VH-VL binders against Putative adenylate kinase. Designs and how they scored, part 2

Target 1, 196 residues: Putative adenylate kinase, of Methanosarcina mazei (q8pz69)
Amino acid sequence: MLIGLTGTPGTGKTSVSKLLEKRRGWKVVYLNDLIKEEHLYSEVDEERDSVIADMELIRERLSGILEEEKGQHAEKAKVNGEEKENITIIESHLAHYITDIVIVLRAYPPELKKRLEKRGYSEEKINENAEAESIDLILAEAFEWCKKVFEVNTTGRTAEETLGDVEKIIDYILAGKENELQEYIPGSLDWIDSVP

## First folded at step 9 (VH-VL; from d45 with heavy chain W103T, light chain P101R)

Design d54
Fold by ESMFold2, look of step 10:
Structure d54 (fold): chain C 196 residues (1-196), chain A 118 residues (1-118), chain B 112 residues (1-112)
Amino acid sequence: as target 1 above (196 residues)
Amino acid sequence: EVQLVQSGAEVKKPGASVKVSCKASGYTFTDYSIHWVRQAPGQGLEWIGWINAGNGNTKYSQKFKGRATLTADTSTSTAYLELSSLRSEDTAVYYCARHGRYTPLDYWGQGTLVTVSS
Amino acid sequence: DIVMTQSPDSLAVSLGERATINCKSSQSVLYSSHNKNYLAWYQQKPGQPPKLLIYWASTRESGVPDRFSGSGSGTDFTLTISSLQAEDVAVYYCQQYYSTRTFGQGTKVEIK
């Protein structure tokens, strides 16, 4: 099962993903790192310290990872007698471009700005991401193309609290109870007044 | 061979409704959104809205909210636009087009002329 | 809504000459985390639906001749036809897909 963990930079995707990996042992693909390490891009933007991802290269590489993960999961199921689905988490602000099930982390734009300032982002990049968050850019993209979309507000919350939400969502999906996840249905947040 | 085939031309009176179909083939219907765009005679392109073919999520242009209804039937790979309370200014060619996660409107239907005349 | 304004409204160009169409958005359509400008160009020939030419401001769609190129960033964009051919007579539209979708009013390109 491939689950995307997406959201605007600064919403806590990496922190939550590392905690998930340690606590649950689920495979996490840190897609931005994979793209850079394996050169899954066509261009480099030196000014913004970023790369222009090549989605065909990414799809091919992920297909290989999924095949490997399937084999390892099947062997674990044989040895341990566990019946759980094979879980792979894709962590990236691009994850909703490749997954059908996606969890979108959200953050109040003023708080997002503070988080990005601590990362040393340029003022231009901070403003762009805060504005994108205020108009729901990532969520809107997920809503248009993904089959299952869940929204988690990280504003004023610890990584551990956010981890709890994400774990609940995944556990309910695995149990076939995702229809009970009313708390995480998209559409409860409106940030547009947070930008001048 | 990606193909979007639309239903035939319609003639309607003011106040009526019209339902235009868009049958997709040659790709996985549920991986794309279907957008609807209209073009009045001699005029430019006007976006109406989209539907996520995989789960039925919709987004509408503010101008068309309350009058336009988008639906999709995955069993027939067909999207529909229903437009109600028709007026003479709704006379236009109505296009469906698919939109991908990475590419915008890359394939278009042939268009459906809807004429509203009293 | 983001307003897209094209200039000129019409353009007459001799065969083999360069045609240039400008498109300006009322706000930036650049998102740096995707490192993309959410801007597309379409060609519409008489009696036909629009055809995608350029997306992400400068990426040519497959099968589109290399005489078509797109450039620009943020709010100011250009479609260039380096050597106009007879089959390029059409109306050209820019479109943003950053927040909802809006089209420019179109630019009619004709042979001088």
Scores: ipSAE 0.652, ipTM 0.843, lowest interface PAE 1.6, mean pLDDT 88
Fold by OpenDDE, look of step 10:
Structure d54 (fold): chain C 196 residues (1-196), chain A 118 residues (1-118), chain B 112 residues (1-112)
Amino acid sequence: as target 1 above (196 residues)
Amino acid sequence: EVQLVQSGAEVKKPGASVKVSCKASGYTFTDYSIHWVRQAPGQGLEWIGWINAGNGNTKYSQKFKGRATLTADTSTSTAYLELSSLRSEDTAVYYCARHGRYTPLDYWGQGTLVTVSS
Amino acid sequence: DIVMTQSPDSLAVSLGERATINCKSSQSVLYSSHNKNYLAWYQQKPGQPPKLLIYWASTRESGVPDRFSGSGSGTDFTLTISSLQAEDVAVYYCQQYYSTRTFGQGTKVEIK
């Protein structure tokens, strides 16, 4: 199963993903790193010090990764006799363009600003991301394109706390208990009054 | 070839409802969203809302919330716009248009004229 | 809602000359993390539906002639027709799809 962990930069995707790897042993693809490392982009934007991701290349590459992972899992399952569910997490603010199931991490925009400041982001980038978060940009995109969308509020929470929610969501999905995840349904958070 | 074919012109009385259809072909219907846009005579374009048949989700403009209903039939690859409580101001050509994950409205229907008159 | 404002409302240009249409958004439609401006340009000829010309502010849609180009970022955008042709007589609309969807009021391009 492929699950996207998405959200505005600074919402804690990377931290949660690392913990998922450690605690659950799930495969995590850090997509932004992969894009850069394997040049899965069409153009370098020097003005913005960024790359323009090539979604077709990304999809192709991820398809390969998933196939490899399935193969490895099948081999492990044969050895241990237990069918372990194979979960692969795509970690990226772009994950909702790739996966049908996504968990969107959210953060109160003022807190997001503080987080990004600590990371050394430019004021312009900080404001842009805070604005995007305030209008639910990523959530709205996920809502339009993904089959299953969940949102998790990370405001005032540690990575471990957030991890608990993310694990719960995934566990319930695996168990076919999605109906019990009402607290994570889109629309529970509204930052409209928090626009910088 | 991607095509969106809309239903024919409608004439309605004030207070009535109209349902316009948009049949899609030439692509995977559930991989895209259908957006609805209208244009009053001699006026600009006005966005109404979208539906994604793949997940069943919809979004409406605030102006049309409560009056517009978007539906989609995956078996026939057809999207529908129903507009209720029609007013003279609703007289317009209504368009359906395809929206992709990475592209905005790249294919359009031919338009459906809806005339609201007493 | 993000308001889109085009300028001018009407433009008359001689054949073969450059036509320039401006579009301003009330808020930035740039999301740098995605490296994209959520802006599109459409052409609408009389009696026809709109046709997509440019998306992501500067990406030309397939089949669109090279004389059409989009530029700009943030709140200020420009559609340029480098050499106006007779078939380019139309109304042009900018659209943001950053937050919901809104169109500019349109710019009518005519031959001088």
Scores: ipSAE 0.852, ipTM 0.938, lowest interface PAE 0.5, mean pLDDT 92

## First folded at step 10 (VH-VL; from d54 with heavy chain N57Y)

Design d61
Fold by OpenDDE, fold request of step 13:
Structure d61 (fold): chain C 196 residues (1-196), chain A 118 residues (1-118), chain B 112 residues (1-112)
Amino acid sequence: as target 1 above (196 residues)
Amino acid sequence: EVQLVQSGAEVKKPGASVKVSCKASGYTFTDYSIHWVRQAPGQGLEWIGWINAGNGYTKYSQKFKGRATLTADTSTSTAYLELSSLRSEDTAVYYCARHGRYTPLDYWGQGTLVTVSS
Amino acid sequence: DIVMTQSPDSLAVSLGERATINCKSSQSVLYSSHNKNYLAWYQQKPGQPPKLLIYWASTRESGVPDRFSGSGSGTDFTLTISSLQAEDVAVYYCQQYYSTRTFGQGTKVEIK
């Protein structure tokens, strides 16, 4: 199963992902790193210190990774006799462009600003991300395109606390108990722009 | 070939409701959102809302919230716009359009003229 | 709501000449973390639905002639037709999809 862990920069995706990898042994693809390391981009934007991701290249590369992981998992299952579900997590603020199941990490914009300040982001970058978070940019996109969307509020919470929710979501999905995850899903089909 | 085919023209009285259909073909219906846009005669484009065709999530323009209802039938790959409490100002051509993850409104229906007259 | 304002409202250009349409958003539609401007351009001919020309401010849709190009970032965007053709007579709309969806008022392009 492919799950995207997405959210505005500063929401704690990387921290949670690392913990998931460590605690659950799930494969985590750090997409942003992958893009840079394997040059899965068309151009470098020097002005913004970023790269223009090539989605076609990314999809091809991820397809290969997923197939490899699937094969490895199958082999392990044969050896150990345990058929566990294979989970692959795509960690990125771009993950919702790739996966049908997404967990969106959220943070109160003022707190997000503080987090990004600590990371040494420019004022411009901080403001842009705060704005994006305030208008639910990523969440809105996820709701528009993804099949299953879960929202986790990270405001005032540690990575471990957030991890608990993320693990619960994934475990319940695996167990077919998605109907019990209402606290992570807005109750209305009519989504509205709001600050969480 | 990707196609969006809309239902035929409608004539309604003020206060009535209209339901326009948009049948999609040539692609996986549930992988895209369907947007609705209208255009009054001689006027510009006005966004109404979108629906996630895969799970039924919707977003509406504030102007149409409570009066427009978007639905989708995955079994028939058909999206619907229902507009209630019709007014003369609702006279317009209504379009459905496909929106993808990487592309905005890349395919459009042919449009449905809705005329509201007493 | 983000307001999109196009200029001019109408434009007459000679065949083979450059046509330039401007679009201004009331706030930035750039998200640098995605390295994307949430801006699209559409062409609409009489009696037809709009046709997507440009998205992400500068990416040309498949099948769109090379003479169409989009540029700009943040709040100021431009659609350029490098050499106007007879078939290019239409109304052009910019659209932001950064926060909900809003269109410019349209620019009518005619042949001089």
Scores: ipSAE 0.882, ipTM 0.940, lowest interface PAE 0.5, mean pLDDT 93
Fold by ESMFold2, fold request of step 13:
Structure d61 (fold): chain C 196 residues (1-196), chain A 118 residues (1-118), chain B 112 residues (1-112)
Amino acid sequence: as target 1 above (196 residues)
Amino acid sequence: EVQLVQSGAEVKKPGASVKVSCKASGYTFTDYSIHWVRQAPGQGLEWIGWINAGNGYTKYSQKFKGRATLTADTSTSTAYLELSSLRSEDTAVYYCARHGRYTPLDYWGQGTLVTVSS
Amino acid sequence: DIVMTQSPDSLAVSLGERATINCKSSQSVLYSSHNKNYLAWYQQKPGQPPKLLIYWASTRESGVPDRFSGSGSGTDFTLTISSLQAEDVAVYYCQQYYSTRTFGQGTKVEIK
């Protein structure tokens, strides 16, 4: 099962993903790192110190990773007698472009600004991401194209607290109980007045 | 071949409602959103909203929120725009268009003329 | 809503000459975390629905002739037709898809 963990930079995607790997043993693909390490890009933007991702190369590489994971999972289930579902998580602010089941991490834009300041982001990039969060950019994109969308508010919460929400969502999906995830139904957060 | 085929022209009185259909073919209907855009005679393009055919979520422009209702029927691969409380300024050609994750409005329906007159 | 303003409203260009259409947004449509400008260009020929030409500011849609190009970033964008052909007579619209969707007012291109 392929699940996207997405959200505006600074919402805690990486911290939660690392905790998921440690606690649940689920495979996490850190997409930004994969793109850079395997040169899955067509251009380098030197001004922004970033790359222009190539979605065709990314999809092809992910297909290979998923085939490898299916083989390893089946082998472990054979040896251990396990019948658990194989979970792979795609961690990226781009994850909703390539997954159909997504969990969108959200943060109150003023708090998001402070998190990004501590990470050393430029003033321009901090304002850009706060604006994107206030207009629901990533959530709106996920709504428009993904099949199942869940929203988790990280405002005022630790990565461990957010982990609990993410684990609950995934466990309920695995149990066929996603209709019981009312508190994670998108549309409960509205930041529209939180940025200048 | 991707196609979006819309229902025929409509003539309505002020205060009535209209429902325009958009039947999709040639692609997986539930993988794309359907957007609705209108164009008054001699005027530019005005975005109304979108619906995700796969999950039923919608987004509306503020101008149309409360008057427009977007629906999709996956069994017939058909999207619908219903516009209520029609006024003469709603006279326009109404288009449906497909939107993908990476390509915006890449395929458009032929348009449906809605005329509102007394 | 993000207001999109095109200039000029109309232009006449001789066959084979360059046509340039400008589009300005009321706020930036660049999201640097995606490293993309959320800007598209459409062509609408008389009596036809719009047709996608350019997206992400500079990416040409499949089947669009290479005489069409898009450039710009942030708030300022340009559609260029390097050598105008007779079949290019149309109205051209820019559109942002960063926050909801809004279109420019259109630019009518005619043969001089």
Scores: ipSAE 0.678, ipTM 0.851, lowest interface PAE 1.5, mean pLDDT 88
Fold by OpenDDE, look of step 10:
Structure d61 (fold): chain C 196 residues (1-196), chain A 118 residues (1-118), chain B 112 residues (1-112)
Amino acid sequence: as target 1 above (196 residues)
Amino acid sequence: EVQLVQSGAEVKKPGASVKVSCKASGYTFTDYSIHWVRQAPGQGLEWIGWINAGNGYTKYSQKFKGRATLTADTSTSTAYLELSSLRSEDTAVYYCARHGRYTPLDYWGQGTLVTVSS
Amino acid sequence: DIVMTQSPDSLAVSLGERATINCKSSQSVLYSSHNKNYLAWYQQKPGQPPKLLIYWASTRESGVPDRFSGSGSGTDFTLTISSLQAEDVAVYYCQQYYSTRTFGQGTKVEIK
């Protein structure tokens, strides 16, 4: 099963993903790193010091990764006699472009700004991301395209706390108990009046 | 070939409701959203809302909230726009259009003329 | 709501000449983290639905002639027809899809 962990930069995706990998042993694909490392982009935007991701290349590459993981899991399952469902996490603010199941991490825009400041982002980038967060840009995209969307508020929370929610969501999905995840249904958070 | 085929022209009285259909073919219906846009005679384009055809999530323009209802039937790959409490100002050609993850409105229906007259 | 303003409202250009249409958004429709401007251009001929020409501000839709190009970033965008053809007579609309959806008022392009 492929699950996207998405959200505005600074919402804690990477931190949570690292913990997921460590605690649950799930495969985590850090998509942004993969794109850069394997040149899964069509162009380099020198003006913005960024790359234009090639979605076709990315999908092809991820398909390969998923096949590899299935193979490994099958081998492990044979050894241990237990069929454990294989989970692969795609970590990226772009994950909702790829996966049908997504967990969207959210953060109060003023807190997001502080987080990004600590990371050394430019003022322009900080403001842009805060605005994107305030208008629910990623969440809205996820709602429009994805099959299953869950929302987790990371405001004032540690990575470990957020991890608990993310694990719960995934565990319930695996158990077929998605209907019990009402607290993570999107729409409960509204930052529109919180943009400084 | 991707196609969106809309229902025929409608004539309604003020206060009535109209339901326009949009049948999609040539692609996986549930992988895209359907947007609705209208155009009054001689006027520009006005966005009404979208529906995720896969799960039924919707977003509406503030102008149409409470009056427009978007639905989708996955079994027939058909999207619907229902507009209630019709007014003369609602006279327009109504379009459905497909929106994807990577492209905006890349395929459009042929349009449905809705005329509201007393 | 983001307001889209096109200029001019109408444009008459001779065959083979360059046509330029401008579109301004009331706020930026750029999200640099995605490296995307959430802006599209549509062509609408009489009696027909709109046709997508350009999306993400500068990406040409498949089948669209090379004479059509989109440029700009942030709040200022331009659709250029490098050499106007007879079949290019239409109304052109810009659209933002950064926050909900909003269209420009349209620009009518005619042959001079």
Scores: ipSAE 0.875, ipTM 0.938, lowest interface PAE 0.5, mean pLDDT 93
Fold by ESMFold2, fold request of step 13:
Structure d61 (fold): chain C 196 residues (1-196), chain A 118 residues (1-118), chain B 112 residues (1-112)
Amino acid sequence: as target 1 above (196 residues)
Amino acid sequence: EVQLVQSGAEVKKPGASVKVSCKASGYTFTDYSIHWVRQAPGQGLEWIGWINAGNGYTKYSQKFKGRATLTADTSTSTAYLELSSLRSEDTAVYYCARHGRYTPLDYWGQGTLVTVSS
Amino acid sequence: DIVMTQSPDSLAVSLGERATINCKSSQSVLYSSHNKNYLAWYQQKPGQPPKLLIYWASTRESGVPDRFSGSGSGTDFTLTISSLQAEDVAVYYCQQYYSTRTFGQGTKVEIK
């Protein structure tokens, strides 16, 4: 099962993903690291769609990873007598471009700015991401193309508190009970008045 | 071959509603959103909203919120726009168009003329 | 909403010459975390639906002739037709897809 963990930079994707991997043992693919480490980007060509080529390379590589993961999981499940479904999480602000089940982390833009300042982002990048969050850029993209979308507000919460929400969502999906997840249905989080 | 085929022209009176269909073929209907765009005579393009054919989520332009209803039927690969409380300024050609994750509005229907007159 | 302003409103260009259309957005449509400008260009001939030419500001759609190119970033964008052909007579629209969707008012291109 492939689940995307996406959201604007600063919403806590990486922190939550590391906690998930440690606490639950689920495979996490950190997409930005994968792209860099395996050079999953194409040459820039003004007459070619270099952006589309990047996504094609990424899809092909992920397909291979998922095939290998499925084989290893089936072998381990056979040995251990377990019937649990294999989980792979894609962590990236791009995850919703390649997954059909996605969890979108959200943060109130003024708080997002403070988080990004602590991480040493430039003022320009901080403002850009706050603006993107205020217009729901990533949520809107997920909402438009993904098949199952869940929203988690991280405002005023720790990574451990957010982890609890994400774990609950995934556990309900695995149990076939995602229809009971009313509190994570994409809601009306309107940040537009909050942007200075 | 990707095709979007829309229903025929409509003539309506003010206050009525209209429902325009858009039948898709040649691709996986549930992998794309369907957008609706209209064009009044001699005017530019005006975005109405989209529906995610795979999950039924919708988003509307503020101008059309409350008057437009977008639906999709995956069993027939058909999207629908219903516009209520019609008035003369709603006279336009209504287009459906497909939107993917990588390409915006790459395939368009032929358009449906809706004429509102008393 | 993001307002898209095209210039000029109409343009007459001699056959084989360069045509340039400008599009300005009221706010940036660049999201550098995706490394993308959310800007598209469409061509529309009378009685036809619009046809996608350029997306992501500079990526040419399949089947679009090489004479069409897009450039620019942030708030300022340009569609260039390097050698105008008779079949290029049309109305051209820019469109942002960063926050909802809005179109420019259109630029009519014709042979001088």
Scores: ipSAE 0.667, ipTM 0.835, lowest interface PAE 1.5, mean pLDDT 87

Design d61
Fold by ESMFold2, fold request of step 13:
Structure d61 (fold): chain C 196 residues (1-196), chain A 118 residues (1-118), chain B 112 residues (1-112)
Amino acid sequence: as target 1 above (196 residues)
Amino acid sequence: EVQLVQSGAEVKKPGASVKVSCKASGYTFTDYSIHWVRQAPGQGLEWIGWINAGNGYTKYSQKFKGRATLTADTSTSTAYLELSSLRSEDTAVYYCARHGRYTPLDYWGQGTLVTVSS
Amino acid sequence: DIVMTQSPDSLAVSLGERATINCKSSQSVLYSSHNKNYLAWYQQKPGQPPKLLIYWASTRESGVPDRFSGSGSGTDFTLTISSLQAEDVAVYYCQQYYSTRTFGQGTKVEIK
């Protein structure tokens, strides 16, 4: 099962992913690192020290990773005689471009600004990400193309508390109890008036 | 081989409703949103809204909220636009187009002329 | 909504010469975290549906001739046809897809 963990920069994706793989042992693919390490891009922007991702190369590579995971799962089932679903988490602000089940981390834009200021982001980048969060950019993209979308508010919460939400969502999906995930149904957050 | 084939032209009276179909083929229908765009005679392109064919979520232009309804039938790979309370100003060619995560409106239907006249 | 304004409204260009169409958005459509400008260009020939030419401001759609190129960032974008051909007579539209979707009013390109 391939699950995207996405959200605007500063919403805590990486922290939650690290905790999740430590506590649950699920594989996490840090997509930005994968793109750079395996040259899954069409262009290099040397002025920004960045690359322009090639989504078809990315999809092809992830298909291979998923097939490798299926093989490992089948071998484990034979050894243990116990059937388990394998979970692979894709961590990136781009994860919703390549996954059909996605968890979108959200943060109240003023708090997001403070998180990004602490990290030393330029005022221009801070304002850009706060705007993107206020207009639901990533959530709206997920809505338009993903099959299942869940929303987790990280405002005023620790990474451990957010981890609990993410674990609950995944566990309920595995149990076929998605209908019980009412508090994670998208559309309950509205930040539009929080950005000047 | 990606194709979007739309239903035929329609003539309607003011106050009626119209339902335009858009049958998709040559790709995985549920991986793309279907957008609806109209063009009045001699005018530019006007976005109406989209539907995610995979989950049924919709988004509408403010101008069309309350009048337009977008639906999709995955069993037939067909999207629909229903426009109610038609006015003469709704006379236009109505296009469907698919929108991907990486490539916006890359394939368009041939268009459906809807004429609203008394 | 983000308003898209094109200039000029119409343009007459001699065969083989450069045609330039400008598009301005009322708000920035650049999201630098994705390193993407959410801007597309479409060509519409008489009696035909629109055809995608350029997306992400500068990426050419497959099958589109090399003479078409897009440039710009943020709020200011340009479509360039480096050597106009007779088959390029059309109306050209820019479109943002950053927040909902809006089109420019169109630019008609004619042979002078």
Scores: ipSAE 0.631, ipTM 0.825, lowest interface PAE 1.6, mean pLDDT 87
Fold by OpenDDE, fold request of step 13:
Structure d61 (fold): chain C 196 residues (1-196), chain A 118 residues (1-118), chain B 112 residues (1-112)
Amino acid sequence: as target 1 above (196 residues)
Amino acid sequence: EVQLVQSGAEVKKPGASVKVSCKASGYTFTDYSIHWVRQAPGQGLEWIGWINAGNGYTKYSQKFKGRATLTADTSTSTAYLELSSLRSEDTAVYYCARHGRYTPLDYWGQGTLVTVSS
Amino acid sequence: DIVMTQSPDSLAVSLGERATINCKSSQSVLYSSHNKNYLAWYQQKPGQPPKLLIYWASTRESGVPDRFSGSGSGTDFTLTISSLQAEDVAVYYCQQYYSTRTFGQGTKVEIK
């Protein structure tokens, strides 16, 4: 199963993902790193110290990774006799472009600013991300395109606390208990209209 | 081939409701969102809202919130726009359009003329 | 709501000449983290639905001739037709999809 962990930069995706990887042993693809390391981009934006991701290349590469993981999992299952569904997590603010199931980490914009400031982000970058968070850019995209969307508020919370929610979501998905995850699906089907 | 085929023209009285259909084919219906856009005669394009065809999530323009209802039937790959409390100002060609993850409105229906007159 | 303003409202250009349409957003539609401008251009001919030309400000839709190009970032965008053809007579719309969806008022392109 492929699950995207997405959210505005600074919401804690990387921290949570690292903990997930460590605690649960799930495969985590750090997509942004992958994109850079394997040059899965069409252009380098030197001004913004970023790259323009090539989504087609990314999809192709991820397909390969998923196949590999599937194979490895199958081998492990043969050895251990355990038939558990394999989970691969895509960690990125771009994850919702790729996966049908996404967990969106959220943070109150003023707190997000503080987090990004501590990380040494430029003022411009901070403001852009705060704006994106304030208008629910990623969440809105996820709701529009993804099949299953879960939202986790990270405001005032540690990575470990957030991890608890993320693990719960994933565990319940695996158990077929998605109907019990209502706390992570705030509002109605038109919930995003109520988000300030 | 991707196609969006809309229902035929409608004539309604003020205060009535209209329901326009948009049947999709040539692609996986549930993988895309359907947007609705209208165009009054001789005017520009106006966005109404979108529906995630996979799960039924919707987003509406504030202007149409409470009056427009978007639905989707996955079994028939058909999206619907219902507009209630019709006014003369609602006279327009209504379009459905497909929106993907990487591309905005890349395929459009042929449009449905809705005429509201007393 | 983000307001999109096109200029000019109408443009007459000779065949083979360059046509330039500008679009300005009331606020930035750039999200640098995605390296994307949430801006699209559409062409609409009489009696037809709009046709997607450009998305992400500068990416041409498949099948769109090379003479069409999009440029700009942030709040200022431009659609350029390098050599106007007879079939290019249409109304062109810019659209932002950064926050909800809004269209410019349209620019009518005609042959001079």
Scores: ipSAE 0.882, ipTM 0.941, lowest interface PAE 0.5, mean pLDDT 93

